# VH-VL binders against q9v1v9: the designs that were tried, part 19

Target 1, 196 residues: q9v1v9
Amino acid sequence: MSFVVIITGIPGVGKSTITRLALQRTKAKFKLINFGDLMFEEAVKAGLVNHRDEMRKLPLEIQRDLQMKVAKKISEMARQQPILLDTHATIKTPHGYLLGLPYEVIKTLNPNFIVIIEATPSEILGRRLRDLKRDRDVETEEQIQRHQDLNRAAAIAYAMHSNALIKIIENHEDKGLEEAVNELVEILDLAVKEYA

## First folded at step 4 (VH-VL; framework fv_amivantamab_arm2)

Design D52
Fold by ESMFold2-Fast, scan of step 4:
Formats: sequence, C-alpha cells, structure tokens
Structure D52 (fold): chain C 196 residues (1-196), chain A 119 residues (1-119), chain B 107 residues (1-107)
Amino acid sequence: as target 1 above (196 residues)
Amino acid sequence: QVQLVQSGAEVKKPGASVKVSCETSGYTFTSYGISWVRQAPGHGLEWMGWISAYNGNTNYAQKLQGRVTMTTDTSTSTAYMELRSLRSDDTAVYYCARDRFYYYGMDVWGQGTLVTVSS
Amino acid sequence: DIQMTQSPSSVSASVGDRVTITCRASQGISSWLAWFQHKPGKAPKLLIYAASSLQSGVPSRFSGSGSGTDFTLTISSLQPEDFATYYCQQYDSYPYTFGQGTRLEIK
C-alpha cells in the first residue's frame, strides 16, 4: 500500500534533530522529503525561480499548483517506500496565516500520521537566542506560544480532511531528546508491515 | 470564461518571419505560462516552447532554438510567438495554450492560426 | 527527448462500444501524461491530466490510467461526438512530446 508520516513543528522545537536520529534507528526504509525543497526543485525546473528566497514571492496560484504537483509526486513515491514528509503547517503572510497544506493537497498525500513536535516557549526562545542568526526578528515567549497554538490547530484541520492520526511529541528538557526520538521511531516502525 | 484568441491566418515567403499573437482573458495572466504547439498538414502535434507570463522565462524546443522567440505583454494579457527564417515545412496550424503544467497541463487552447509558407 | 508511441494508429468503432487507446513512453514519466481530443477545424481539448484526473466538464465515460511508461485512455460507451483523433502528451520534462495520434473513426 502506502505509508506517509507528516512531521511539523515551529522553528526551534528540535524537529530536524529528532527526525535525523529517528531515521537512523527505524527499521523501515523511509525516504525523507522536505516539502519546501521539492517545491523549490519543481519551480527551478519550471524556470520560475533561481534562488530559494524568490519562492515566497511567487503568485499564490502558482504556489498552489506547485503544491499539487509535489503532493502527487510524493503520493507516487509512497507506493514504493514509506515517506516522512517535513513541512510547515502554517505560513505567515502580511494579511494573516496561510495553511501550508490545502484540502486537495492533504487529500492527495493521504497521510497515516501527522506528528507535531512541540516544546516549551522558554526552551524554544533559548535555542533561538543561542543561534547567532540575527537576520530574523526576535519573538517573545507569548508570540512563540501563539505560533505553536496555530500550528496545532492547522494540524488538527489537516487530520479532519484525511484519516490521519495525530501524535504530539514533546521535546521538553526534563524528558529529553532521547524519549522524543524513541516516540517517533515507534510510529515509523509501523511502516515495516506495509512494505514487507 | 477563460479564452485565448489568436491572430488571423498568414501567408509568407521562405526566409520571412511570422509573429502570431494570443490574447487571453478570464484569468490572471501572470499566474500561468503559455505553450505553443503546431501541427503541419498530415502530421501530429509538435511542442515549440513555453513562456512564463510571471517572469518572462522561456524554454524552446531544441530544433527551433535560434529561430523562435516568445514574449508577453502583461498590459494587454497577450503572448506572442515569432518564428524566423521560415521554410516550406513550417506550414502548419499554430496554437497557443494556457499551461498549468505543474499539475493540470495545457488546459485551455486558442483557436489556432494557419501559417502557410510558399514560394 | 522522450518518445511517445500510441497504439493503435486508427480504430473503427460503433456507438456504444468500449474503446481503449494505449500510450508508451520511452522512459519513465511518473504520472505526467495528458490526453487530448482533436477534431478537424477545432483546437485540441484536454480530457485527462496527471494520467488519471478527469478535466472539469469532460464526460465521465472518459478515464485514464497508468504510470511510469504505460498509459491507457478508455471511453466506456462511445458517443457520436467522440469520433476524433486522440493524442497523449508527456509533461514530465522539456521538451514536451506528443504521441503520433490515434484516429477514432465511425464503422
């Protein structure tokens, strides 16, 4: 059949580290796909952009059509091996937040799980401040929590329009990275049965 | 509602150039591309190239590279295809088509323009 | 360039018949294949995109299937207006390429 796991989280929750470690430990042969990377590759092939920072300036209609192409491509890949799909659940615009996965896109992806990586606002803020990347605005703990709340709400909406199970994995200091990685591995290992 | 309307038939001598227009309406012109496809009498469909109305980037079929130029005029929502150094075997019906190739393909086509090249 | 080969080159059929047209790509194109209907004096009409998705406004008797290199267009119950030439077209990579066409004629 197919097995697709969508993993999401706001910047600073530790999503990339958890994903990398879980992929090293899982018995299933997952392909890791970053939705934005695949959209960029398709946009370059189409002659729409030459640099990644041009992606967010594309007309909304073009972005939506690219999302559908990428979703279809991922759906086809999933027939051959399980997919772990890294994507943003929400995108901030000048006029509000855009859901990262419109109805037709999520329906095409037909995920088995939507995994949400979360952490405390103070932990996220601490990680962001340790990074020496001063190109971005500094957000308060309140703003960070609002982003997490919106991300969770979006993920729930995606689950409503698919048969996906929602799993929240917390990357708290007390619990540690090891436990978060093990929780993700348990989900990924379920794919072994589908591609045996 | 979405319509592509092409310019009228042309008769040209070998060595001349022809420029076909494709005026669009009913959608946001700069959000999609325009592909050009031709069909010679008794032959199948042949893709000539594509232009993005968003940024003007083009991609031409290799066999036509150097002879074809595609452009857009966003103020009139019109695409153009110019073919130079015409030969008798360029006699064909030329079509423009809205290209949503990312997923949907070439979904709306112009009515076609007959270009006849004869001495 | 990706070569597209259609079979048969022509077929004679009667109203009510089930008609099948096949298309083969010389290399894998995933699902990036469209089917067009073309009638004399008219522009080509998109019937199927992404190998199996029915274009809005196209009758449900038309269906597409396949992936990779082998694709099929099926008309489940042929109607008088369906007599035309049918083309497959890949849009996986540039240059886009079309099949030679299949002419569907009245018996």
Scores: ipSAE 0.393, ipTM 0.733, lowest interface PAE 3.4, mean pLDDT 88

Design D53
Fold by ESMFold2-Fast, scan of step 4:
Structure D53 (fold): chain C 196 residues (1-196), chain A 119 residues (1-119), chain B 107 residues (1-107)
Amino acid sequence: as target 1 above (196 residues)
Amino acid sequence: QVQLVQSGAEVKKPGASVKVSCETSGYTFTSYGISWVRQAPGHGLEWMGWISAYNGNTNYAQKLQGRVTMTTDTSTSTAYMELRSLRSDDTAVYYCARDRFYYYGMDVWGQGTLVTVSS
Amino acid sequence: DIQMTQSPSSVSASVGDRVTITCRASQGISSWLAWFQHKPGKAPKLLIYAASSLQSGVPSRFSGSGSGTDFTLTISSLQPEDFATYYCQQGDSFPYTFGQGTRLEIK
């Protein structure tokens, strides 16, 4: 009796909006967890950091230990209620892309579904340009698509090691949001049977 | 391979201070923390506090807050624990331990330092 | 602070026996519990970390289980070198706290 859904998508696909709306509509009592937020919370409790920007500067072994602590806590929470885990499958850096979930972490999380939110490169670019909080370098549509391709490849690898089902949800402009929300709700509602 | 070597036994009078050292080798000092644990005769293990060798952040047990100071010297890969205003009930064996955050716990320990507080 | 309570406080056993020691946390600590063996004149030795993970070099007769608030250390076939005091320790949050210890003695 555990149900864990991982939701991932590159910046600008509308993941946060879809997640918020689906949680309002699902019959299952999901707990929404952002993996990075939980890592930061644990690092602060341990006295390792005082500010979020310090997280990336921590020694690699400490970062891995934090990931394992968070993964184990999530696994235990999942025994009591279903978990919707918001995380990055891939992270773009100046020197390439990092995979977000190491093997030990994904094995511990043991997700039932990995949901990938996608949109067209032009839609993503348009959303990024409209977001006043994004102080990012302008990426081309080709670069955005490459990131989406890598994100999907990473998610497939995570599914392989957890036997999770993969669901791709497309979030297109305007009417596509309602359809995307409904598709996520269908997956989340499957958890009702696991915790009945 | 991985070793923590502590300074020798000390005898102190009530009101004095003691500073115990813990010299480490065989690993990257700044990638771990150091916890200090003591055991008084006839009593159990008592955690005193922790220090990050990465940034020097500390966390001390409430009972010892204000009397204990933990520091590190990265150039010598050494941790220090100073306990002030010593009382007779501070008589204990004091241990340093490599503290691999969260998942692993305190995996490698120093040999212990006996501190005797008597008049 | 999180209080750790062990039971029993002492146990007498013979070589070859199965011994079980329990530890209870006053609040949920996930799986962030370690078990230590402590012998007079020596430093404590880590046996189990993350509630159930066996430390490298520790004999497989030692095992740990549990999560949340209730934890167990089991020695499946007691050996002469196992007579010692055993401590549980929570690492979920600072301050770390130890149980009071369980003394394992020869019958």
Scores: ipSAE 0.053, ipTM 0.641, lowest interface PAE 7.2, mean pLDDT 87

Design D54
Fold by ESMFold2-Fast, scan of step 4:
Structure D54 (fold): chain C 196 residues (1-196), chain A 119 residues (1-119), chain B 107 residues (1-107)
Amino acid sequence: as target 1 above (196 residues)
Amino acid sequence: QVQLVQSGAEVKKPGASVKVSCETSGYTFTSYGISWVRQAPGHGLEWMGWISAYNGNTNYAQKLQGRVTMTTDTSTSTAYMELRSLRSDDTAVYYCARDRFYYYGMDVWGQGTLVTVSS
Amino acid sequence: DIQMTQSPSSVSASVGDRVTITCRASQGISSWLAWFQHKPGKAPKLLIYAASSLQSGVPSRFSGSGSGTDFTLTISSLQPEDFATYYCQQHDSFPYTFGQGTRLEIK
């Protein structure tokens, strides 16, 4: 008895809005966890960092141990209630893309579902441009699509390691948000029978 | 391969201090912590404290607070444990162990150092 | 401090036997429990960490289970080299604490 849903999507797909609305509507009592936030909490408790910016500078061995501790903690929490885990499947860097979840971490999390939120490149670009922030480079539609393609490929690999089911939810303009929320609620409601 | 080598046996008088060294090799010293554990004759294992080789942060067992100090020397990849105001009940074998922080625990241990405290 | 209590304090067994040792924490420690084997004149050896994860190089006959407050170490088919004292240890929070030990001796 455990139910863990990983939700991922590239910046601009509307993941946070869909997550918030689905949690309001689901019959299951999910705990929402951000993986990076938990890693930061554990690092602070261990006296390793005082500020979030220091996380990226930690030795890789320490980061790996933190990831495993967090993954085990989440798997234990999942025995008491279902978990909705907000994390990154892929991270864009200047030299390529990093995969967000190492094999041992995803195996320990043992998710039931990996939910991928997607939108058209033009919709994502439009949302990013409406942000009006100047402190980030704006990707082209072609670059956005490549990032989404890689994100999906990474999620499929994570599913293979955990036997998780993959669900792609599309968040389009107009009626898309309501439909996306309802699709996520359908997945979340499956947890009710596991914790009856 | 990973190895922890401790300093040799010590005989001390009550009230003296002892400093045990733990020289490490075969891994990146600053990526791990070192725990210190002791065992008195006829007793079980007792944790004494931990030090991060990354930033020098320490955590000591309450019963030893004020008498124990743990330090590291990054240039020699060596950890040290100093115990002051020795009493006869401090007679024990003292171990250092690589502590991979939370997840893996104490996976590689030194050979142990016998400290005898007697008049 | 979190108190760790092992049972039994000693057990006599024969080669080929299935042996179980239990460990109870005075408060919840999730899965943050390790098992060590200790032989006279040698340093302790890590067998299991995070309650159920087998340390590399440790024979598969050793297994750990449990979560929260109740934990078990199992040796599925005892071998001559397995006669030793076994300790549980919580690594949930500082200070770390050990159980009192279980002595496994030949019948």
Scores: ipSAE 0.253, ipTM 0.664, lowest interface PAE 4.4, mean pLDDT 87

Design D55
Fold by ESMFold2-Fast, scan of step 4:
Structure D55 (fold): chain C 196 residues (1-196), chain A 119 residues (1-119), chain B 107 residues (1-107)
Amino acid sequence: as target 1 above (196 residues)
Amino acid sequence: QVQLVQSGAEVKKPGASVKVSCETSGYTFTSYGISWVRQAPGHGLEWMGWISAYNGNTNYAQKLQGRVTMTTDTSTSTAYMELRSLRSDDTAVYYCARDRFYYYGMDVWGQGTLVTVSS
Amino acid sequence: DIQMTQSPSSVSASVGDRVTITCRASQGISSWLAWFQHKPGKAPKLLIYAASSLQSGVPSRFSGSGSGTDFTLTISSLQPEDFATYYCQQADSWPYTFGQGTRLEIK
């Protein structure tokens, strides 16, 4: 008895809004976890960092050890209640992208679903331009689409390692948000029978 | 292969200080921490403290707070543990161990250093 | 500090026997518990981490189980080299604490 849903999407797809609204409507009592937040909490407990900005400077070996501890902790929490895990599928580096969840981590999490939130590049660009708090570095529609393509490829790799089902939810303008929320609720409600 | 090599046995008088070294090889020193553990004759294992080779942050056992200091030298990939104001009760074998944080545990250990405190 | 209590304090067994050693924490430590083997004149050896994960190079006859406050180390078919003292250690919080040890002796 465990139910773990991983949710991912590139900046501007509306992931946070869809997640918040779906959690309000689902019949299942999910715990929302941000993987990076939990990694930060564990790094502070281990004496490795005092501030979140220090996380990106940690050696890769330390980051992997933290990922495994977090994955184990989430796996234990999942025995008590269903988990909705918010994480980045891809990490941008100067020389390319890293997959955010290595084999041992995804295998330990053992998710039931990997949900990918997507939208058109035009819609994403429009949302980013309306957010005045964002960095002024604006990606083109072509760059946005490439990032979405890579994010989907990463999610497929994660599913291969965990036997998880992949669900793509599209968040379009107009009525698209309501439909996206309802699709996520349908998945989350499947957890009700697991924790009855 | 990963290896931790400690300095040799020491004989000290009560009130003296001892500094044990732990030279590491075979891995990226700054990606791990080092825990120090001791065992007095006829007693069990006792954790003394931990130091991050990444940033030098330390956590010490409360009963040793104020008497122990742990340091690292990244240029030589060496960790040090200094214990001051030695008592006969500090007679023990002292170990350093590579600590992959509290999740993975202490996976590679030094050979141990016998510290004898007697008049 | 979290207190770790092992039982039994000593056990006598024969080669081929199934041996179990238990460890109890004074408060919940999730799965953050390690098991060590210690032989006279040698450094301790990590057997199990995170309550149930087998350390690389450790024989599969060793296994760990449990969570929360109650943990067990099992040796499914005792070998001559397994006679040693075994320690549990909590890794939930600072300071780390060890159990008092269980001495496994030849019957």
Scores: ipSAE 0.249, ipTM 0.677, lowest interface PAE 4.9, mean pLDDT 87

Design D56
Fold by ESMFold2-Fast, scan of step 4:
Structure D56 (fold): chain C 196 residues (1-196), chain A 119 residues (1-119), chain B 107 residues (1-107)
Amino acid sequence: as target 1 above (196 residues)
Amino acid sequence: QVQLVQSGAEVKKPGASVKVSCETSGYTFTSYGISWVRQAPGHGLEWMGWISAYNGNTNYAQKLQGRVTMTTDTSTSTAYMELRSLRSDDTAVYYCARDRFYYYGMDVWGQGTLVTVSS
Amino acid sequence: DIQMTQSPSSVSASVGDRVTITCRASQGISSWLAWFQHKPGKAPKLLIYAASSLQSGVPSRFSGSGSGTDFTLTISSLQPEDFATYYCQQAYDFPYTFGQGTRLEIK
């Protein structure tokens, strides 16, 4: 069998902390994967690039082939152990939002769950302000909420194409982190019976 | 429309080097790789290596590492394969093929270049 | 290296026959398998890519199937021009590796 969980959230929702803590607590032996990292590994192995900054310069056909190869390799790996895929459902650009996963890639991954980490716009703004570097553009609460709404819409579309279940986990200040971690652990623990 | 044309047959002595060319046309040369494949008389197909036409990166079959060099000339849309320290068992037809990478395969091939190594 | 093994090594058939050739990979290669036809004096010709996708211009009597480690090439109604040697090739990892070939012979 296979068990693939995609986890997504906009910058500032606390996704990385929740993911790290949940992986430490789950009874299932998940492999955490980042698409960009795995694409870079495959490109290096194939002799296509030597440094990560070369990835963006590869012709589109090669980038698409790498995405499909990575998706198929993840699908194969999922037969042996459960996969937690850390990805962006939406990417903000100067000219609009770009969807993070092409249709054929999400279809090949065939996830069981798409987990969306969310928080209030004011909480996200507060977290972003703590670590902002000088000269970085700061989004308003309204802009943050718009990005979060778009991220949710994209994740729902990915779920529709893969028949995945959607789980929204809210990461509020103070005790909210422990609750969010426990909710993610509950999802991850479902994989135990699949790989017994 | 897409076409790969290789250089002509070569006869070499053991210990010599041979350099086969592969002139391409009908597509954007730098968007694809070129694989080199050979077939010795009475044997099957053997992959020799691959080169990226956009950055010149290569991947060679382990048994040929140190004896083979693949290069490209973007200005002429031409790929080259040089094999050094030739042996009688290097006698083969050598092919270049456009490599649309993993998924789409080697879809257009050159006509082949017979390299005979005689002692 | 991923080892590719074809069966049979040769097959004798008549025009109109259904012919199947199998290919086994030493490890899982997903669907990253191609089939080639090779005739004496000519370059190999791509027939099937991604295990089951028919290359443009290739007759529909050719079909491919399989995933993981076991793959099949089928010719549904053999024609005179189909007598050739057939090779499978994995594109999952470098180095690319070919099967040893299956010679399709008359009679």
Scores: ipSAE 0.006, ipTM 0.586, lowest interface PAE 8.8, mean pLDDT 86

Design D57
Fold by ESMFold2-Fast, scan of step 4:
Structure D57 (fold): chain C 196 residues (1-196), chain A 119 residues (1-119), chain B 107 residues (1-107)
Amino acid sequence: as target 1 above (196 residues)
Amino acid sequence: QVQLVQSGAEVKKPGASVKVSCETSGYTFTSYGISWVRQAPGHGLEWMGWISAYNGNTNYAQKLQGRVTMTTDTSTSTAYMELRSLRSDDTAVYYCARDRFYYYGMDVWGQGTLVTVSS
Amino acid sequence: DIQMTQSPSSVSASVGDRVTITCRASQGISSWLAWFQHKPGKAPKLLIYAASSLQSGVPSRFSGSGSGTDFTLTISSLQPEDFATYYCQQADSFPWTFGQGTRLEIK
């Protein structure tokens, strides 16, 4: 008896807003977890870092070990209550895309659902431009769509390795947020049966 | 391929210090930590501490806090363990081990260094 | 500190026997446990990590199981080279701590 929902989306799809609103409406008592926050907590306990900005500089091997530690902790927490795990399926870097969830990590998490939040490239570009953050060179719509395509492909691969069901939720302008929130709530409410 | 080679046996008098080296090869030294573990004659394995080869951060066993210092030299891919104020009950074989932390553990070990403390 | 206790402290067995060694943690350590084989004059050898994962190069007759506080190392069909002392080690949190060891002796 465990229920783990992974929610992912590229920057600008509205994932944080949808997640917050769905958690307010669901009948299940989900614990929202940010994977990176738990990795930081473990790194601090081990004396590896003192500040969050040092996390990106840790050797990849140590980062992978921390991911396994965190995945197992989440798996154990899921025995007591359902977990909504906020993470990235893919991360864009200057030299390519980095996978957010290695095979061993996703297998340990053993999710029931992988929810993918998507929007049109033009909607995402518009939202990113309105954020006005440090971006003199922003991604084009074509680049944004490529990132969404890779994110979806990665999520499908994760589902293949975990028996998870995939749900794609579209967050469009003009009232699309309400529909997206309702679709996520329907999935989260399924957890009520597991912990009753 | 992956190999840890330690310095040779040492004989010390009570009150002296000993510094054991652990030269590594066959992997990226700064990607892992090094743990030091000792075994006194007739006793079990005792963890002494861990050092990150990436940034030199250490974590020492409380029993040895204040007497032990662990360091690394990235240019030679070598770890060092210095134990001060030696007592007869510090007589032990001292091991260094590549420590892959929580999940994968201490997977490759040095051959051991016998340190004998006697008057 | 997390205390690790092994049982038995020694066991006598014959080649071909199934041997079981247990390890108990003083508090929950999830699956953060490793098993080592140690022979006189040699360095310890990692056999099992994360409670049940077999280290590469280690014979399949070795297996680990358990979670939480109770763990088991099993040798399904003892071979002559398996006579050694076996140690469990918790990897849940610093300081790493070892069990006292289980000495496997020929009958």
Scores: ipSAE 0.522, ipTM 0.776, lowest interface PAE 2.2, mean pLDDT 89

Design D58
Fold by ESMFold2-Fast, scan of step 4:
Structure D58 (fold): chain C 196 residues (1-196), chain A 119 residues (1-119), chain B 107 residues (1-107)
Amino acid sequence: as target 1 above (196 residues)
Amino acid sequence: QVQLVQSGAEVKKPGASVKVSCETSGYTFTSYGISWVRQAPGHGLEWMGWISAYNGNTNYAQKLQGRVTMTTDTSTSTAYMELRSLRSDDTAVYYCARDRFYYYGMDVWGQGTLVTVSS
Amino acid sequence: DIQMTQSPSSVSASVGDRVTITCRASQGISSWLAWFQHKPGKAPKLLIYAASSLQSGVPSRFSGSGSGTDFTLTISSLQPEDFATYYCQQADSFPRTFGQGTRLEIK
């Protein structure tokens, strides 16, 4: 059997913190994989790029080949242990949004769950403003909400093509983090009975 | 129609260099790589190296490191393979092939170029 | 450096026969294996990619199977034009490597 959980959220929802804490608490032995990191590793092996920033400039055909290579590798790993796949459902570009998981890729991954981490636009904006990264352009709350809406729509489409269950987890200030972590742990613990 | 057309046969003396061209058409040249493969008489197929038409990055077979150079000219959608310090055991038919990395691999091939190395 | 070993080195068969040739990788290559047909005086022709996917324009009598380290090419009903040398090639990593080839000869 395989057990694959995809976790997604727009920048600033607290996805990395929730993921780290949930992995510390779950009884299942998950392998945490970042889809973009594996894409970058494969591109480096193929001599296509030297730095991460070059990935977005690759021709579409090359990007598709890398996505399929990575999806098949993840599918193979999932036969040995459950996979928690950290990826973006959408990426904002100057000319629109790029979808993170095309049909062939999501079908190959065949996830059991797609978990969407969300927060209020004001919470996300506040977290982004506290970010120490100097070259981050600040979006308005309205723009953040639009991106979050599109991210959810994309995640729903991915679930339709994979029969995955959708779980929305809200990460609010104060007590929200503990609740969000517990909700993710409940999902991850389901992999225990599948023999991780 | 996707085509790869190679330059004609060459006869070279030991120690010389040969440069084979591979003119491509019918696809976006910079979206693929080009692999070079050779076959010596009585032997099997041997991969020599690969070049990305996107950025010119190369990967060469270890036994040819230092003797082979692969280049591209995007203005003419042409790939080149130059082999230096030729030996008699470099006598082979040399092929270029469109290399789609992980998906299809080498799906379209040139017709081949016979390179004979003799004194 | 991944080594590819084919078996047998040659096989004799008659038109209408089922022919099977195998390829073994020295380490796991997932499904990144291609099969080529090569005839004297012609360039190699891609038959199968990703271990089991039939290349467009290739007759359906050709099929591929396997994953990891062990792979098979099958010709279900041999035709006269199928007598050729067949090569496997791993597409998992650089350098690309070929098997030594299997000569399919008329019996």
Scores: ipSAE 0.309, ipTM 0.700, lowest interface PAE 4.0, mean pLDDT 87

Design D59
Fold by ESMFold2-Fast, scan of step 4:
Structure D59 (fold): chain C 196 residues (1-196), chain A 119 residues (1-119), chain B 107 residues (1-107)
Amino acid sequence: as target 1 above (196 residues)
Amino acid sequence: QVQLVQSGAEVKKPGASVKVSCETSGYTFTSYGISWVRQAPGHGLEWMGWISAYNGNTNYAQKLQGRVTMTTDTSTSTAYMELRSLRSDDTAVYYCARDRFYYYGMDVWGQGTLVTVSS
Amino acid sequence: DIQMTQSPSSVSASVGDRVTITCRASQGISSWLAWFQHKPGKAPKLLIYAASYLQSGVPSRFSGSGSGTDFTLTISSLQPEDFATYYCQQADSFPYTFGQGTRLEIK
């Protein structure tokens, strides 16, 4: 038995707030894991890095091995309690988009659900403009929508190779945070019977 | 093609040192570690230690602690294993193996180097 | 150190037989176990990594299973070239440790 929910969204969709609130309300005892955080912990234990910004400089072969180590560790933890896995389906770089989860990693995680948090480009832009990272270039609404479209496409591809169900949750100003949180709670509560 | 080529057989007296080389080719040397494994006649495989070609970090088997040193030369993509204060029970075939952290295990091995320790 | 114990220490079998070798770790090692085949005069050959993944180029008659402390290597239909000594090895933590080996010989 296992229950693994992957949650993804581009920066500014409100993923962290929705995740925190849903975990407070769900009847299931989920463990929240950030995939990148676990990779960093394993890299520190191996003596490979001291700071998180060094992670991107590691040889790709080492990064792949860390991803598989983490994926199997998560798979084993899922035998004892349900896992909510916070990760990026896509990452924007100056030279294109990087996929967050390789096929073998997704296959190992074997998720039950892939949840995609989305919002309108204007809502995302508004949230990013309120951030304290004012020294960085701000993306246009068109660029934000392209990233969101690619993120959705990547998440669907992950689902095809894992047999996971896809759920899109919209975090609009009109719908409010409450509606988005309730939709995530409905999914998380399905885990209760798996660990009875 | 990935290949690990070791130095030739050695005959040493008790108390001497031996240094075995492992020249690698066909892959990015600094992306992997190198493990050293030996097998004494009539015995099983024994892990001696590991070195990261990325940063030079090492882990040695406790039984060999203080007698073994592993190093790498990134300019020649070569790993070295030096064993000091040799004893007759160090007589073994010594292997180097490419070791890609947790996931892949030791997937490519050198041909082995016979080290004989006799008086 | 994590101790690895294999059973049996030796097994006699015929071509076409199904052979099972087990390996037990003295403490939990997750899935960080490899299986090697070793023939006289040759270097060891990786068969299985991470407990259940088949190394590229290894025949599909070889399979691995298990997690935690109990692991199994299975050869579904033994071939003449499969007579060798088999070793399990844990990669969970340093120092790496090998089982004592299982000698597979002709009946």
Scores: ipSAE 0.013, ipTM 0.551, lowest interface PAE 7.9, mean pLDDT 86

